# VHH binders against Transcription initiation factor IIB (tfb), part 24

Target 1, 335 residues: Transcription initiation factor IIB (tfb), of Methanocaldococcus jannaschii (q58192)
Amino acid sequence: SVDYNEPIIIKENGEIKVVKIGELIDKIIENSENIRREGILEIAKCKGIEVIAFNSNYKFKFMPVSEVSRHPVSEMFEIVVEGNKKVRVTRSHSVFTIRDNEVVPIRVDELKVGDILVLAKELPNIEEDIEIDKKFSKILGYIIAEGYYDDKKIVLSYDYNEKEFINETIDYFKSLNSDITIYSKDLNIQIEVKNKKIINLLKKLRVKNKRIPSIIFKSPYEIKKSFIDGIFNGKDAKVFVSKELAEDVIFLLLQIKENATINKKSINDIEVYEVRRITNIYTNRKLEKLINSDFIFLKIKEINKVEPTSGYAYDLTVPNAENFVAGFGGFVLHN
Short names: E, the ipSAE of ESMFold2; O, the ipSAE of OpenDDE; V2, 0.75 times the mean of E and O plus 0.25 times the DockQ between their complexes.

## First folded at step 10 (VHH; framework vhh_gefurulimab)

Design n03 (from b02 with T52D T57I D98K G103E E105T; at its last look DockQ between E and O 0.01; V2 from the best seeds 0.00; counts 0 for: pae O 17.1 > 2, placed apart)
Fold by ESMFold2, look of step 12:
Structure n03 (fold): chain B 335 residues (1-335), chain A 119 residues (1-119)
Amino acid sequence: as target 1 above (335 residues)
Amino acid sequence: EVQLVESGGGLVKPGGSLRLSCAASGFTFSEYAAAWFRQAPGKEREFVSAIDRGGSITYADSVKGRFTISRDNAKNSLYLQMNSLRAEDTAVYYCAAKEYYWEDTYDYWGQGTLVTVSS
């Protein structure tokens, strides 16, 4: 079972999004008419939700969830692996490791520092035709990461040294006959863009929530890549104030076959998350399926006892697969 | 290595027409805003018309309706069609280019082509 705040990428009603597993499951249970109770365990049937799970070929797919469950707990364990990816799970929950050239479950209470865990190297890339082009996608990423908008204008601020991106932004909005005002002060360039149609689009995409819109998770590879380039502003690393946005970005990076490290920092007493693209990847050559798998193998750095966020632990049933991907960095968790 | 070369200047009667060309080389012309300026004898250089890298056009009030600016990025060329020419249009015409929207000055300048409107 996993902690309330653990991120999980889901497909629901054709939308792809990252949610907190506890919030999802609590809502399903509280709205269910037919809750099965087995001791302290509450179980509800689930329809219309898919999660990412691996199949017998060690490839990740979206797969249906049949049931969800929760139960009270008094303790959780935070597992931190290489790259500072982390997940909070119960002591009796199983994760995956390698034994005798096979991917096998192992209980959390059997883990030790230095053990190898199985995580996602890449995630399924769903590609639907969308009306958002590469140029807008890049600007959208920048707006979500750094921008501001209201009913009347979009405001973007740049360091003077970002000359090419500033020109690209102005070119794009001028091509749409936008009203643009440029302010230059010291080494900062600020542009204000008035375009009612674009502002309405940002509202429909709920951009002020500072989350990756579902349309991006469902977009072609080149659109995803352009969006990511906008988020990172052409850099290898980006500092996020929002943990949720950092989690979204990690899952999106996995969809485009990229990886990242996470570095938790404190800036002016505010916790922030530095996501740096590119990590070391272990290659196991002992089993043909592992060579071509969607897995990455990372060593445990820390195992820490922590308090549960909600007083409950949460789980999903994925028939036949008996696994799902969740956690900050894409952990593979057993049933 | 960077060059802007104007051509098409000459002598024309009032009411006549001329077409100026500017050939660009040594840089990626399509990434630049391009403009025409002119300088009459004894006067300061003045703006005539500009076309930015996205094709948006601006004219000085004195030439609106008579001059038409255009560009052909495939040929790395800038053009100025001048109609209904007047004596006050007599000047050396310069081609200029700049890369960034927020800059006030142009990076590159041609050597100019003389337009004389007289009968």
Scores: ipSAE 0.037, ipTM 0.575, lowest interface PAE 5.7, mean pLDDT 88
Fold by OpenDDE, look of step 14:
Order: sequence, then structure tokens, then C-alpha cells
Structure n03 (fold): chain B 335 residues (1-335), chain A 119 residues (1-119)
Amino acid sequence: as target 1 above (335 residues)
Amino acid sequence: EVQLVESGGGLVKPGGSLRLSCAASGFTFSEYAAAWFRQAPGKEREFVSAIDRGGSITYADSVKGRFTISRDNAKNSLYLQMNSLRAEDTAVYYCAAKEYYWEDTYDYWGQGTLVTVSS
């Protein structure tokens, strides 16, 4: 079972989003009319939710969830692998490793530092035709990362060293005949944009501040890539105050076949997450199937006993796969 | 080498018209806002007109309705059509370019061209 705060990518009603597994399952159970109890385990049937799981060919796809469950727990184990990807799971839960050139489950209580775990190298890249172009996608990425919007305006904040991107942003909104106000103070530039059409578009797309909108996860590769470019502003690393946004970004990167390291830092007593895009390959390729798999193989750096976030552990049932991807960085977990 | 070269200046009668040109070289002119300034004898240089990267245009109040700024990015050129010229328009006219929207200072300047409005 998995800790409450572990992120999981889901497809619900055609929308792809990253959610906390505990939040998801609590909602399902609480709204269920028929809860099955097996000892301390609460089980509810689930419809309309898909998660990412690997098949016999070691490829990821969205697969339906049939049941969700939760049970009380008093302890969790945090597994940290290379790149500082991490997941919190119960002692008896299974993750995946490689034995005899095959991907096999292994219980957490059997794990040792230095063992190899299977994580996602890439995730399914669903592409639908959407009503956004590359330029907007890039700007949208920046809005999500460094800006906000309301019913009246879009506000974007820049460092003085981002001059080229600032010009690009202004050019874009000017081309749309937007009302633009630029504030320059010290080493910061702030742009306020009034454009009702764009604001309405943001609303239509259900854009939320400091979260990747669901539409991006199902957008064409070029749109995703442009969005990422906006998020990172052409750089290899970006610092996020929002853990959720960092998680979203990591999953999106995986959809475009990019990987990243995560570093938790404190800046001015504020917890931040640095996501660094990496080109390095962290794979142990033993067989062709493994080579062509959607997996990366990373060493465990740490295993730590921790307290559960909510006092509950959570699980999913994925028929015909018996696995799903979750965790900070795309762990493959046994159901 | 970055260069702005103004041309088209000369002697004109009050009420007359003149078209100034500025040719840019050595940099990507389309990526810059461009402007005209002028300096009359014994006076400080003053803003006349500007066109930014996005095509937005501004005029000084003293020339509004009489002067028209335009640019041709394909030719790396800036123009100033001056109509209904007045004696007070007599000045050296300068072409200038700046890279960033929010900056007040211009990065590049021409040598200027003299416009004399006299009877």
C-alpha cells in the first residue's frame, strides 16, 4: 500500500491529471454506496478511472482500475533512489526489481540499499488535437510557473536576466492586441496583461494556478514540449515552490521522454523543489526487451522508516496488470 | 559593426513636407524598437516618435497629426514622414534603436540629419 501524499497520474472522464492517491481513494470510498470490509481493509469498486501500468512487453499504457482500498497503518517506508526520486510504501508492499533479466516484484522489507528498482523512463504520450498553439503553450507554461491570472488580468514575473523571454512574451500579447503594463523594479520585471479572450481561454481550459492543466497532458508532443520550454524558460533547471507543480512537471517530462532529478531545498525558510532536466541514461540494459522497455533502472540510495501522512495506506487494483505507476518520480508499484 | 544612418534632411518651406529615412546595419533591426529624436539649436534632444517591436506607435504631442513613423523590417529601415512642417521643427533628427520594451535608453544612435524649415 501507498502513502496518502504519493502522486499518481490518472485518466478520468477523458482528462489526465496528477492527484494524491489518498485524496483520490478517500473520495471514492466516502462516496461509495457499497463498501466491502475485510478486516481493517475498506474496499470500494471503481469505475471510470485509469492509471498507468506496464504490460508483458514492458510498455506503459492506461489501464482501468477496478477497485480501490485503504487500511489503517502506523508506519511507512520511504524509498529514495538515484536522482532523489522517492516513494512511501508499506513494509509488505511490493515494488519491482530485476532478477534473471526479468522484472519481478520484491517486498519493501526485502529491499536493501543498492538494490535496483524499476521506474518509468517514459509514460504514455496521449496526443489529441487541441485548440492551443506552440506559442500559447510556451506562454502558458510560464504563466503556470511564474505567473497567475484572475478574471481581469494575467500577471507574469521575470528576473532581469530573462530579457529575451520577456520580449517574446510581450511580443506575443501585443500580437493579440492586449493591454500591457510593464513594471520594472530592481532586478525584477512584472508584466500585467489584460486580454479577455485569453483569460476566457484559460478558464475554458480549466487552467489552475500552479498546476499543469489537464489539456496539456493530452496535447501533441510539440505542444507539450513548448509548454515545458515555457516552464523552464529554456533552462535545464527550475525551482518550484509548489510540490504539486514539481510533480506535474516530472510526469509531463516523462511523457516527452525526458527525465529529471529533484532536489528539495530551503530558500529564505521556504521549502522549494528544484527540478533539473537530465539527458543522462540511468538504465541497466541486460536484454533487448529491457533495452526497449519503458523502464529506467535506478539504485536505492536510502530506505527510511517514516510516519504515515493520514494514518492510512492506499491501494489500487488494476486487473490484468497488477501494477501501476505512482510516487515522486514515477515508481512502478505492485497492486 | 552596428550602424544607423539617417538621410532625407534638407531645407523646406513652412507647410512643406519631408521624408526621413534611417538605414540600419550590423544587427537584426526587426528585433528592436525604433525611434526618432530631434535636437534644435540650443535645446536638448527631445523625443519625436517611436515604433516598438510589436508595431505600437507613439508620438510627441508637438508632432501628433503631422508626422508619421513607419518601418520596413525587410529593408532594415525606419522612416519619418513629416507634413505641415513648422519653423519650430528645425532640428537635427536622429534615429535610434533599443532592444527591450521596458528600457528607457536606446542602444544605438545615428549621426543625425539636419532639417531646416525656413521661409
Scores: ipSAE 0.517, ipTM 0.828, lowest interface PAE 0.8, mean pLDDT 91
ESMFold2, look of step 10: ipSAE 0.034; ipTM 0.599
ESMFold2 (binder alone), look of step 10: mean pLDDT 83; pTM 0.838
OpenDDE, look of step 10: ipSAE 0.000; ipTM 0.212
ESMFold2 (binder alone), look of step 12: mean pLDDT 85; pTM 0.861
OpenDDE, look of step 12: ipSAE 0.147; ipTM 0.615
ESMFold2, look of step 14: ipSAE 0.005; ipTM 0.476
ESMFold2 (binder alone), look of step 14: mean pLDDT 83; pTM 0.841
ESMFold2, look of step 15: ipSAE 0.014; ipTM 0.565
ESMFold2 (binder alone), look of step 15: mean pLDDT 83; pTM 0.841
OpenDDE, look of step 15: ipSAE 0.000; ipTM 0.213

Design n04 (from b02 with T52N R53W G54E S56K D98R E105S; at its last look DockQ between E and O 0.01; V2 from the best seeds 0.00; counts 0 for: pae E 11.8 > 2, grease 26.7 > 24.2, placed apart)
Fold by ESMFold2, look of step 10:
Structure n04 (fold): chain B 335 residues (1-335), chain A 119 residues (1-119)
Amino acid sequence: as target 1 above (335 residues)
Amino acid sequence: EVQLVESGGGLVKPGGSLRLSCAASGFTFSEYAAAWFRQAPGKEREFVSAINWEGKTTYADSVKGRFTISRDNAKNSLYLQMNSLRAEDTAVYYCAAREYYWGDSYDYWGQGTLVTVSS
């Protein structure tokens, strides 16, 4: 079982999004007519939700969830691996390791620093025909990362040295018959864009949440890549104030076969998350099945006792697979 | 039991050369990436050079053009040819090996061999 705040990418009613597992499961249980109890465990059937799990070929797929559960807990354990990826789990929960060239479960209470864990190297790249083009996708990423909008305007801020991207932004919005005003103060340039159709699109995409829209998770590789380029503004690292946005970005990077390191920092007394992209990952060449897998293998750096966020721990049942992907960085968890 | 044993360290004058060796035992060396690190007194351990299981090499900027890493998988051995030695190269040199590639984390370490560059 996992902590309330652990991120999990799901498919629900055709939408792909990253949610907190505890929020999801609490709502399912609270709205269920038929809660089953086994001791302290509360169990509800669920329908219409898929999570990412690996199959017998060591490939990740979206797979149906049949049941969700929660139980009271007084302690959790935070496992930190290389790249500062982390997940909070119960003592009795199992994660995955390598033994005799096979991926096998191992209980959290059997882990020690230096042990190898199995994490996601890449996630399923679902591609639907999407009406949003590469240029808008890049600008959308920048708006989510650096911009804002209200009922009247979109505001984007740039350093004055970002001339090429500034011109690209202006040209794009001019092509949409937008009213554009440019403000300059010191070394900063602000572009103010007035266009009600674009603002309504941003509202439909729920851009104010500062989360990656479902349409991006379902988009072609080129659109995902352009969106990520907008988030990172052409750089290989980005600092996020929102942990949730950083988690979204990690899952999206996995869809485009990239990865990242994560560094929690304090800047001006504000906790932030630096995500640095990594595109060159090599796996051991021991077995064809393992070499061609969707897995990476990372060493445990820390195991820390922590308090549960909600007083509960949460779990999912994925029939036949008996695993799912969750956590900050894409951990593979046994269920 | 897994062992990495360095040899070839010693005292050398500036501008001189040394060849370090590392003998591996207790594991299949050819399946591992291998590296040299060094640690001067009072300093943190620093990367020197690495060679992966395919023979691809990397070097720290401070040693490029002067040091050459190589491996002999048939002999389970790793080598570091150090030329044009400088006083700043004085350190304990460590052999290391890892099975999986990610960052600079290594599974096995040797005990080290001292290299002193002094006039």
Scores: ipSAE 0.000, ipTM 0.261, lowest interface PAE 11.8, mean pLDDT 86
Fold by OpenDDE, look of step 10:
Structure n04 (fold): chain B 335 residues (1-335), chain A 119 residues (1-119)
Amino acid sequence: as target 1 above (335 residues)
Amino acid sequence: EVQLVESGGGLVKPGGSLRLSCAASGFTFSEYAAAWFRQAPGKEREFVSAINWEGKTTYADSVKGRFTISRDNAKNSLYLQMNSLRAEDTAVYYCAAREYYWGDSYDYWGQGTLVTVSS
């Protein structure tokens, strides 16, 4: 079973989004008319939700969830691997490792520091035609990472040394005949934009501040890439974001066959996560199938006993796969 | 040996109150998740309430606002305060606890105590 806060990418009603597994399952169970009880386990049938799972060829695809469950829990174990990717799971839960050149399940209580775990190298990349161009996508990325919007304005914050991107932003909004106000204070540049058309577009796309819009997850590769470039302020290899946004960014990166390391930091007494794009492959490739797989193979750095977030542990049933991708960084978990 | 023993069941009128107790031996409730279940005649066992090791409580919708789960660590006991009882609350009530050990968990169950709500 998995902790409440573990992120999971889902497809629901054609939309792709990252959610907390606990939130998802609690909602399903609470709204279910028929809950099955097995001991202290609560089980509900689920329809219309897909998660990412790997098949016998070690490729990821969206697969339907048939059931969800939760049960009371008193302890969790946090597994930390190279790159500081993390997942919290119950003691008896299984993750995946390599044995005899095959991917096999292994229980958490059997794990040791230094063991290799299987994580996602890349995730399914769904592409649909959307009403977002490359320029807007990049600006949107920046808005999500370093800005906010409301009914009246879009606000973007820059460092003084980010001149190129500042100019790019200004030019973009000028080309749209926007009302732009620029503020300079110390080493920070703030751009305020009033553009009702763009604001309406953001609303139409259901853009939430500091979250990746669902539309981006199903956009063409070039739009995803441009969006990511915006998130990372163009050429930057790292970005500081909230935990939730970090989760979103990591999954999106995986859709475009990129990876990242994560570092928790404190900036101005605020907890943030550094997401650093990496081009290096951290894989132990023994066989062609593993080499060509959608997996990366990372060593365990830490295993820690931790408190459960909600007092419950959660599970999904994915028929015909018996696995799903979840966790901070794309862990492959046994169902 | 781990044992759970329920008590406090009986006959009560609609609108009345009853307090169930579950005494644990062989383990400590405060270290594990505990819950109350009930089984009415001819029906399947259903969840009533739970309390985790932190003291966080959950309730079935049918009992929210009426029932309160609690524990006494000194007495190593679990309680269910049942207020505003209804006929549909009639059931055998079971105490349960989950113990975690290396690599797995085990659920312990009491024998149950009968609660009858009748005019």
Scores: ipSAE 0.008, ipTM 0.176, lowest interface PAE 8.9, mean pLDDT 87
ESMFold2 (binder alone), look of step 10: mean pLDDT 84; pTM 0.853

Design n05 (from b02 with T57F D98S G103D D104E E105K; at its last look DockQ between E and O 0.02; V2 from the best seeds 0.00; counts 0 for: pae E 22.8 > 2, placed apart)
Fold by OpenDDE, look of step 10:
Structure n05 (fold): chain B 335 residues (1-335), chain A 119 residues (1-119)
Amino acid sequence: as target 1 above (335 residues)
Amino acid sequence: EVQLVESGGGLVKPGGSLRLSCAASGFTFSEYAAAWFRQAPGKEREFVSAITRGGSFTYADSVKGRFTISRDNAKNSLYLQMNSLRAEDTAVYYCAASEYYWDEKYDYWGQGTLVTVSS
């Protein structure tokens, strides 16, 4: 079972989004008319939710969830692997490792530092035709990462050294006949944009502050890429974001076959996460099937006993796969 | 200033019911787990119930089935519905908030409200 805060990418009603597994399952159970109880385990049937799981060919696909469950728990284990990707799971839960050149489940209580775990190298890339162009996608990425919008204006913050991107932003909004005001304070440049059309578009897209809009997860590759470029302020290899946004960004990167490392930092007494794009894939290439898999193979750096976030552990059933991707960085977990 | 203020305590007969409230101020209550503790005279403080940010809850065995914890984030409030009260439930009840509810070491504590169950 998995801790409450573990992120999981889901497809629900045609929308792809990253959610906390605990939030998802609690909602399902609480709204269920028929809860089955097996001892301390609460089980509810669910429909219309898909998660990412790997098949016998070691390829990821969206697969339907049939049931969700939760049970009380008193302890969790946090597994930290190379790149500082991490997941919290129960002692008896299984993750995946390599043995005899095959991907096999292994219990958390059997793990040791230095063991290899299987994580996602790439995730299914769903592409639909959407009414978003590359320029807007990039700007949208930046808005999500460093901006704010309300009913009246869009506000974007820049470092004074980011001249190219500043100009790009200005040019874009000027081309749309926007009302633009630029403020300079010390080494920071703030651009305020009044554009009703764009604001309405943001609303229509249900853009939430500091979260990747669901529409981006199903957008064409070029749109995803442009969006990511916006998130990373163009050609930057790293970005500082909230934990939730970091989770979103990591999953989106995986959809476009990119990877990242994560570092927790404190900036101005605020907890942030550095997401750094990496070009090197840490893959143990032993066999062709593993090489051609959607997996990366990372070493465990730390295993820590921790307290559960909610006092509950969560699980979901994926028929015919018995696995799903979840965790901070795309862990593959046993069902 | 962070404050937790309990209310609703009083005298009740065995088998009776009482509802405790805790009002939080000075911090974003919705970002914290919340819990009820109690301390009887001459005894150590003990865990009663907790509710997480996500709304999951747990109870001490001694109150399970009788007490119900709930929260209203819009009102920055925590509640404890106590039914079928017993003499052994007599204690000062404390509201607490923390990022994590599992540890008895909570970040914020109220001053407590006295519940007396007596015939």
Scores: ipSAE 0.000, ipTM 0.221, lowest interface PAE 15.0, mean pLDDT 87
Fold by ESMFold2, look of step 10:
Structure n05 (fold): chain B 335 residues (1-335), chain A 119 residues (1-119)
Amino acid sequence: as target 1 above (335 residues)
Amino acid sequence: EVQLVESGGGLVKPGGSLRLSCAASGFTFSEYAAAWFRQAPGKEREFVSAITRGGSFTYADSVKGRFTISRDNAKNSLYLQMNSLRAEDTAVYYCAASEYYWDEKYDYWGQGTLVTVSS
């Protein structure tokens, strides 16, 4: 079972989003007409939700969830692997490792520092036609990362040396006949844009939530890539104040076959997350099924006892797969 | 009544650090841009750093790399982490807020908090 705050990417009613597993499961259980209780375990039927799980070819797909469950717990274990990817799980929960050239489950209480775990190398790339283009997707990423808008205007701020991105932004909004005001002070540029059509689009996409919109998770590769470039301002690393946005970004990077390292920092008692993109992760794998898999194999750096967030631990049933992807960095968890 | 109240000032040695806080009340802080200014004795008040409603920021050249501005809208608070402090950083530091992003006019000002950097 898995801690309340662990991120999981789901598909629900045609929308793709990253949620906290505990929020999801608590809501399903609380709204269920038929709760089954087996000892301390509360179980509810689940319809209309898919999670990412691997199949017999070691490929990740969205697969339906049949049941969700929770139970009280007094301790959790935080597993940290190479790249500082991490997940909090119960001691009896199983994750996946490699044994005798096969991917097999192993209990958390049997893990040691230096053991190899199976994580996601890439996730399913779902592509739909969307109304936003490559240029806007880049600007959208920047707005979500640190932009502002209200009912009247969109405000974007740039360092003066980001001239190409600044010009790209101005040219784009000018092509839409927007009312543009540019402020320059010292080495900083502020661009104020008035365009009600675009503001209404930002509201529809719920950009104020500072989360990656579902339409981006469902977009063509080039749109996803441009959005990521906007988030990172064309660089290979970005510091996020929001853990949830950093988690969203990790899952999106996996959809475009990239990965990242994560560095948690504390600045003036505020926790921030530095995410650094890495497009190639070397692994030495001899079994051809494994080299063609969606898996990456990472060594455990730390195993720490921690307190549960909600007093409960959570789990999902994926009938034909018996696994799912969750956690900060894309861990594969057994169910 | 709108209030901006600075705190965290004091005496610090060169190379040291201080964290300034600004508590906002009487208005919805999340709808305002916020800034730090400072005024040394005998000098004009000068810009230090600003942060927009959405978290974009800018710094005066003299403090880039040493100071970090941040905000916590849930606590109606603005912060300035000051590292690698120098004697020329000695000043009264003021918190300010504006309905608009980066304009010349800030509508609300605090009373200031004194930062002294000396051996």
Scores: ipSAE 0.000, ipTM 0.115, lowest interface PAE 22.8, mean pLDDT 84
ESMFold2 (binder alone), look of step 10: mean pLDDT 81; pTM 0.827

Design n06 (from b02 with T52Y G54E D98K E105T; at its last look DockQ between E and O 0.00; V2 from the best seeds 0.00; counts 0 for: pae E 19.9 > 2, placed apart)
Fold by ESMFold2, look of step 10:
Structure n06 (fold): chain B 335 residues (1-335), chain A 119 residues (1-119)
Amino acid sequence: as target 1 above (335 residues)
Amino acid sequence: EVQLVESGGGLVKPGGSLRLSCAASGFTFSEYAAAWFRQAPGKEREFVSAIYREGSTTYADSVKGRFTISRDNAKNSLYLQMNSLRAEDTAVYYCAAKEYYWGDTYDYWGQGTLVTVSS
């Protein structure tokens, strides 16, 4: 079972999004006509939701969820692996390790620092035809990461030295017949854009939530890549104030065959997350099934007892697969 | 070495037409906004027209509808088609270029070409 706040990428009614597993499951249980109870365990049937799970070829696919469940819990364990990816799970929950070149479940209470866990190297790259081009996708990434908008305007802020990105932004919005005002203050450039059509599109995409829109998770590779390039503004690392946005970005990176390390920092008593992109992951496994798998193998750095976020722990049932991907960094969790 | 060289100036009668050219070298012309300015004797230099990196254009009110700015990035060239010329269009015409996002600041200037409109 996993903690309330653990991120999970799902497909629901044709939309792909990252949600908190506890929020998802609480909503399903609270809206269910029939709850099955097995002791302290509350179980509800689930329809129309898919999660990512691996198949017998060690490849990830979206797979249907048949049931969701929750139960009260008094403790959780936070597992931190190389690259500072992390997940909170119960002591009796199973994650996956590799033993004699086979991917096998292992209980959390059997883990120690130095043990190897199986995490996602790649996630399925869903590609639908969409009406968003690469230029808009890049600007959208920058707006989500650095921008602001209201009913009247979009505001983007740049360091004085980012001339190429500034010119790119101006060119794009001028090509859309936008009113553009440029302010220069204290070595910063602020670009104010008035365009009702674009503002309405940002509202439709719910950009104020500062989350990656579903249309991006469903987009062709080149659109996803352009959006990510906008988020990172030409750099290999980005600092996020929002943990949720950092989590979204990591799942999107996995869809484009990239990965990341995470460095949690405290700046003025505010926790921030530095995400650094990685495009080449080494493995010395020789079995072809493992070489071709969607897995990476990372050592445990820490195991810490922590308090549950909601007082509950949460699970999903994925028939036949008996696993799903969740957690900050894409852990493979047994069910 | 950066260079802007204007050509095509000369004497023309009122109501006539003239086409100015500006050859750019020594920088990536396609990355810049380009403009024409003019200066009549005893007057300060004034804006005539600009063409931006993405192709949009701006004209001073005094020339709107009579002058047309264009560019050919493959030839690193800027043009000004001047129609329905008037005596008050008499001036030295200058080619200028700037990085797009800076207001009225221009990085590079040509030496000018004289246009004289006289009967």
Scores: ipSAE 0.000, ipTM 0.178, lowest interface PAE 19.9, mean pLDDT 86
Fold by OpenDDE, look of step 10:
Structure n06 (fold): chain B 335 residues (1-335), chain A 119 residues (1-119)
Amino acid sequence: as target 1 above (335 residues)
Amino acid sequence: EVQLVESGGGLVKPGGSLRLSCAASGFTFSEYAAAWFRQAPGKEREFVSAIYREGSTTYADSVKGRFTISRDNAKNSLYLQMNSLRAEDTAVYYCAAKEYYWGDTYDYWGQGTLVTVSS
């Protein structure tokens, strides 16, 4: 079972989004008219939800969830691997390792520091035609990372040294005949944009501040890439974001065959996560199947006992796969 | 060479308090799970308390609410604050450390310090 806060990428009603597994399952169970109870376990059937799971060829696909469950727990274990990716799971839950050149499940209570775990190298990349161009996608990425919007305006914040990107932003909005106001304070430049059309577009796309819009997850590769470039302020290798946004970014990166390391930091007494794009894949490949797999193989750095976030542990049933991808960084978890 | 040296044991009256210390050398406690065990005369060694790398703690039911385990990273020391001591707490107390998170086997052990609770 998995902790409440563990992120999971889902496909629901054609939309792809990253959600907390606890939030998802609690909602399903609470809205279910038919809850099955097996001891302390609450089980509900679900339809219309897909998660990412690997098949016998070690490839990831969206697969339907048939049931969700939750049960009370008193303890969790946090597994931290190379790159500082982490997941919280129950003691008896299984993750995946390599034995005899095969990917096999292993119980958390059998793990040791230094063991190799299987994580996602690449996630399914769904591409649909959307009404977002490359320029807007990049700007949108920046809005999500360093800006906000409301019914009246879009606000973007820049370091004074980011001249190229500042100009790019200004040019973009000018080309749209936007009302732009630029403020300079110390080493920071703030751009305020009034554009009803763009604001309406943001609303239409259901853009939430500091979250990747669902539409981006199903956009063409070039749009995803441009969006990511926006998130990282162009060609920067790192970005500081909230935990939730970091989760979104990591999954999106995986969709475009990129990877990242994560570092928790405190900036101005605010907890943030540094997401750093990496070009090198950290993998220990032994066989061709593993080489061609959608997996990366990372060593466990830490195993920590922690308290459950909600007092519950959560599970999904994925028929015919018995696994799913979840966790901060794309862990492969046993069903 | 790895060494664990316990101190702070002695004679105390029921209801009294005692603080045990364990000084480590040759390794850093913050990188290990550390624990206190005790062995009463004629009894098997039993788990008392542990502190893990992340700082989480666990206690035997018999000492819960009375004992507190803590660690000072700067001093590379482990402590056991024992309050409301009882006669049944009489034992040799051992400091231990383990490199691996899982399991009940510890890699390093101290020589122990005697705690006697008697009226």
Scores: ipSAE 0.013, ipTM 0.278, lowest interface PAE 8.0, mean pLDDT 87
ESMFold2 (binder alone), look of step 10: mean pLDDT 83; pTM 0.841

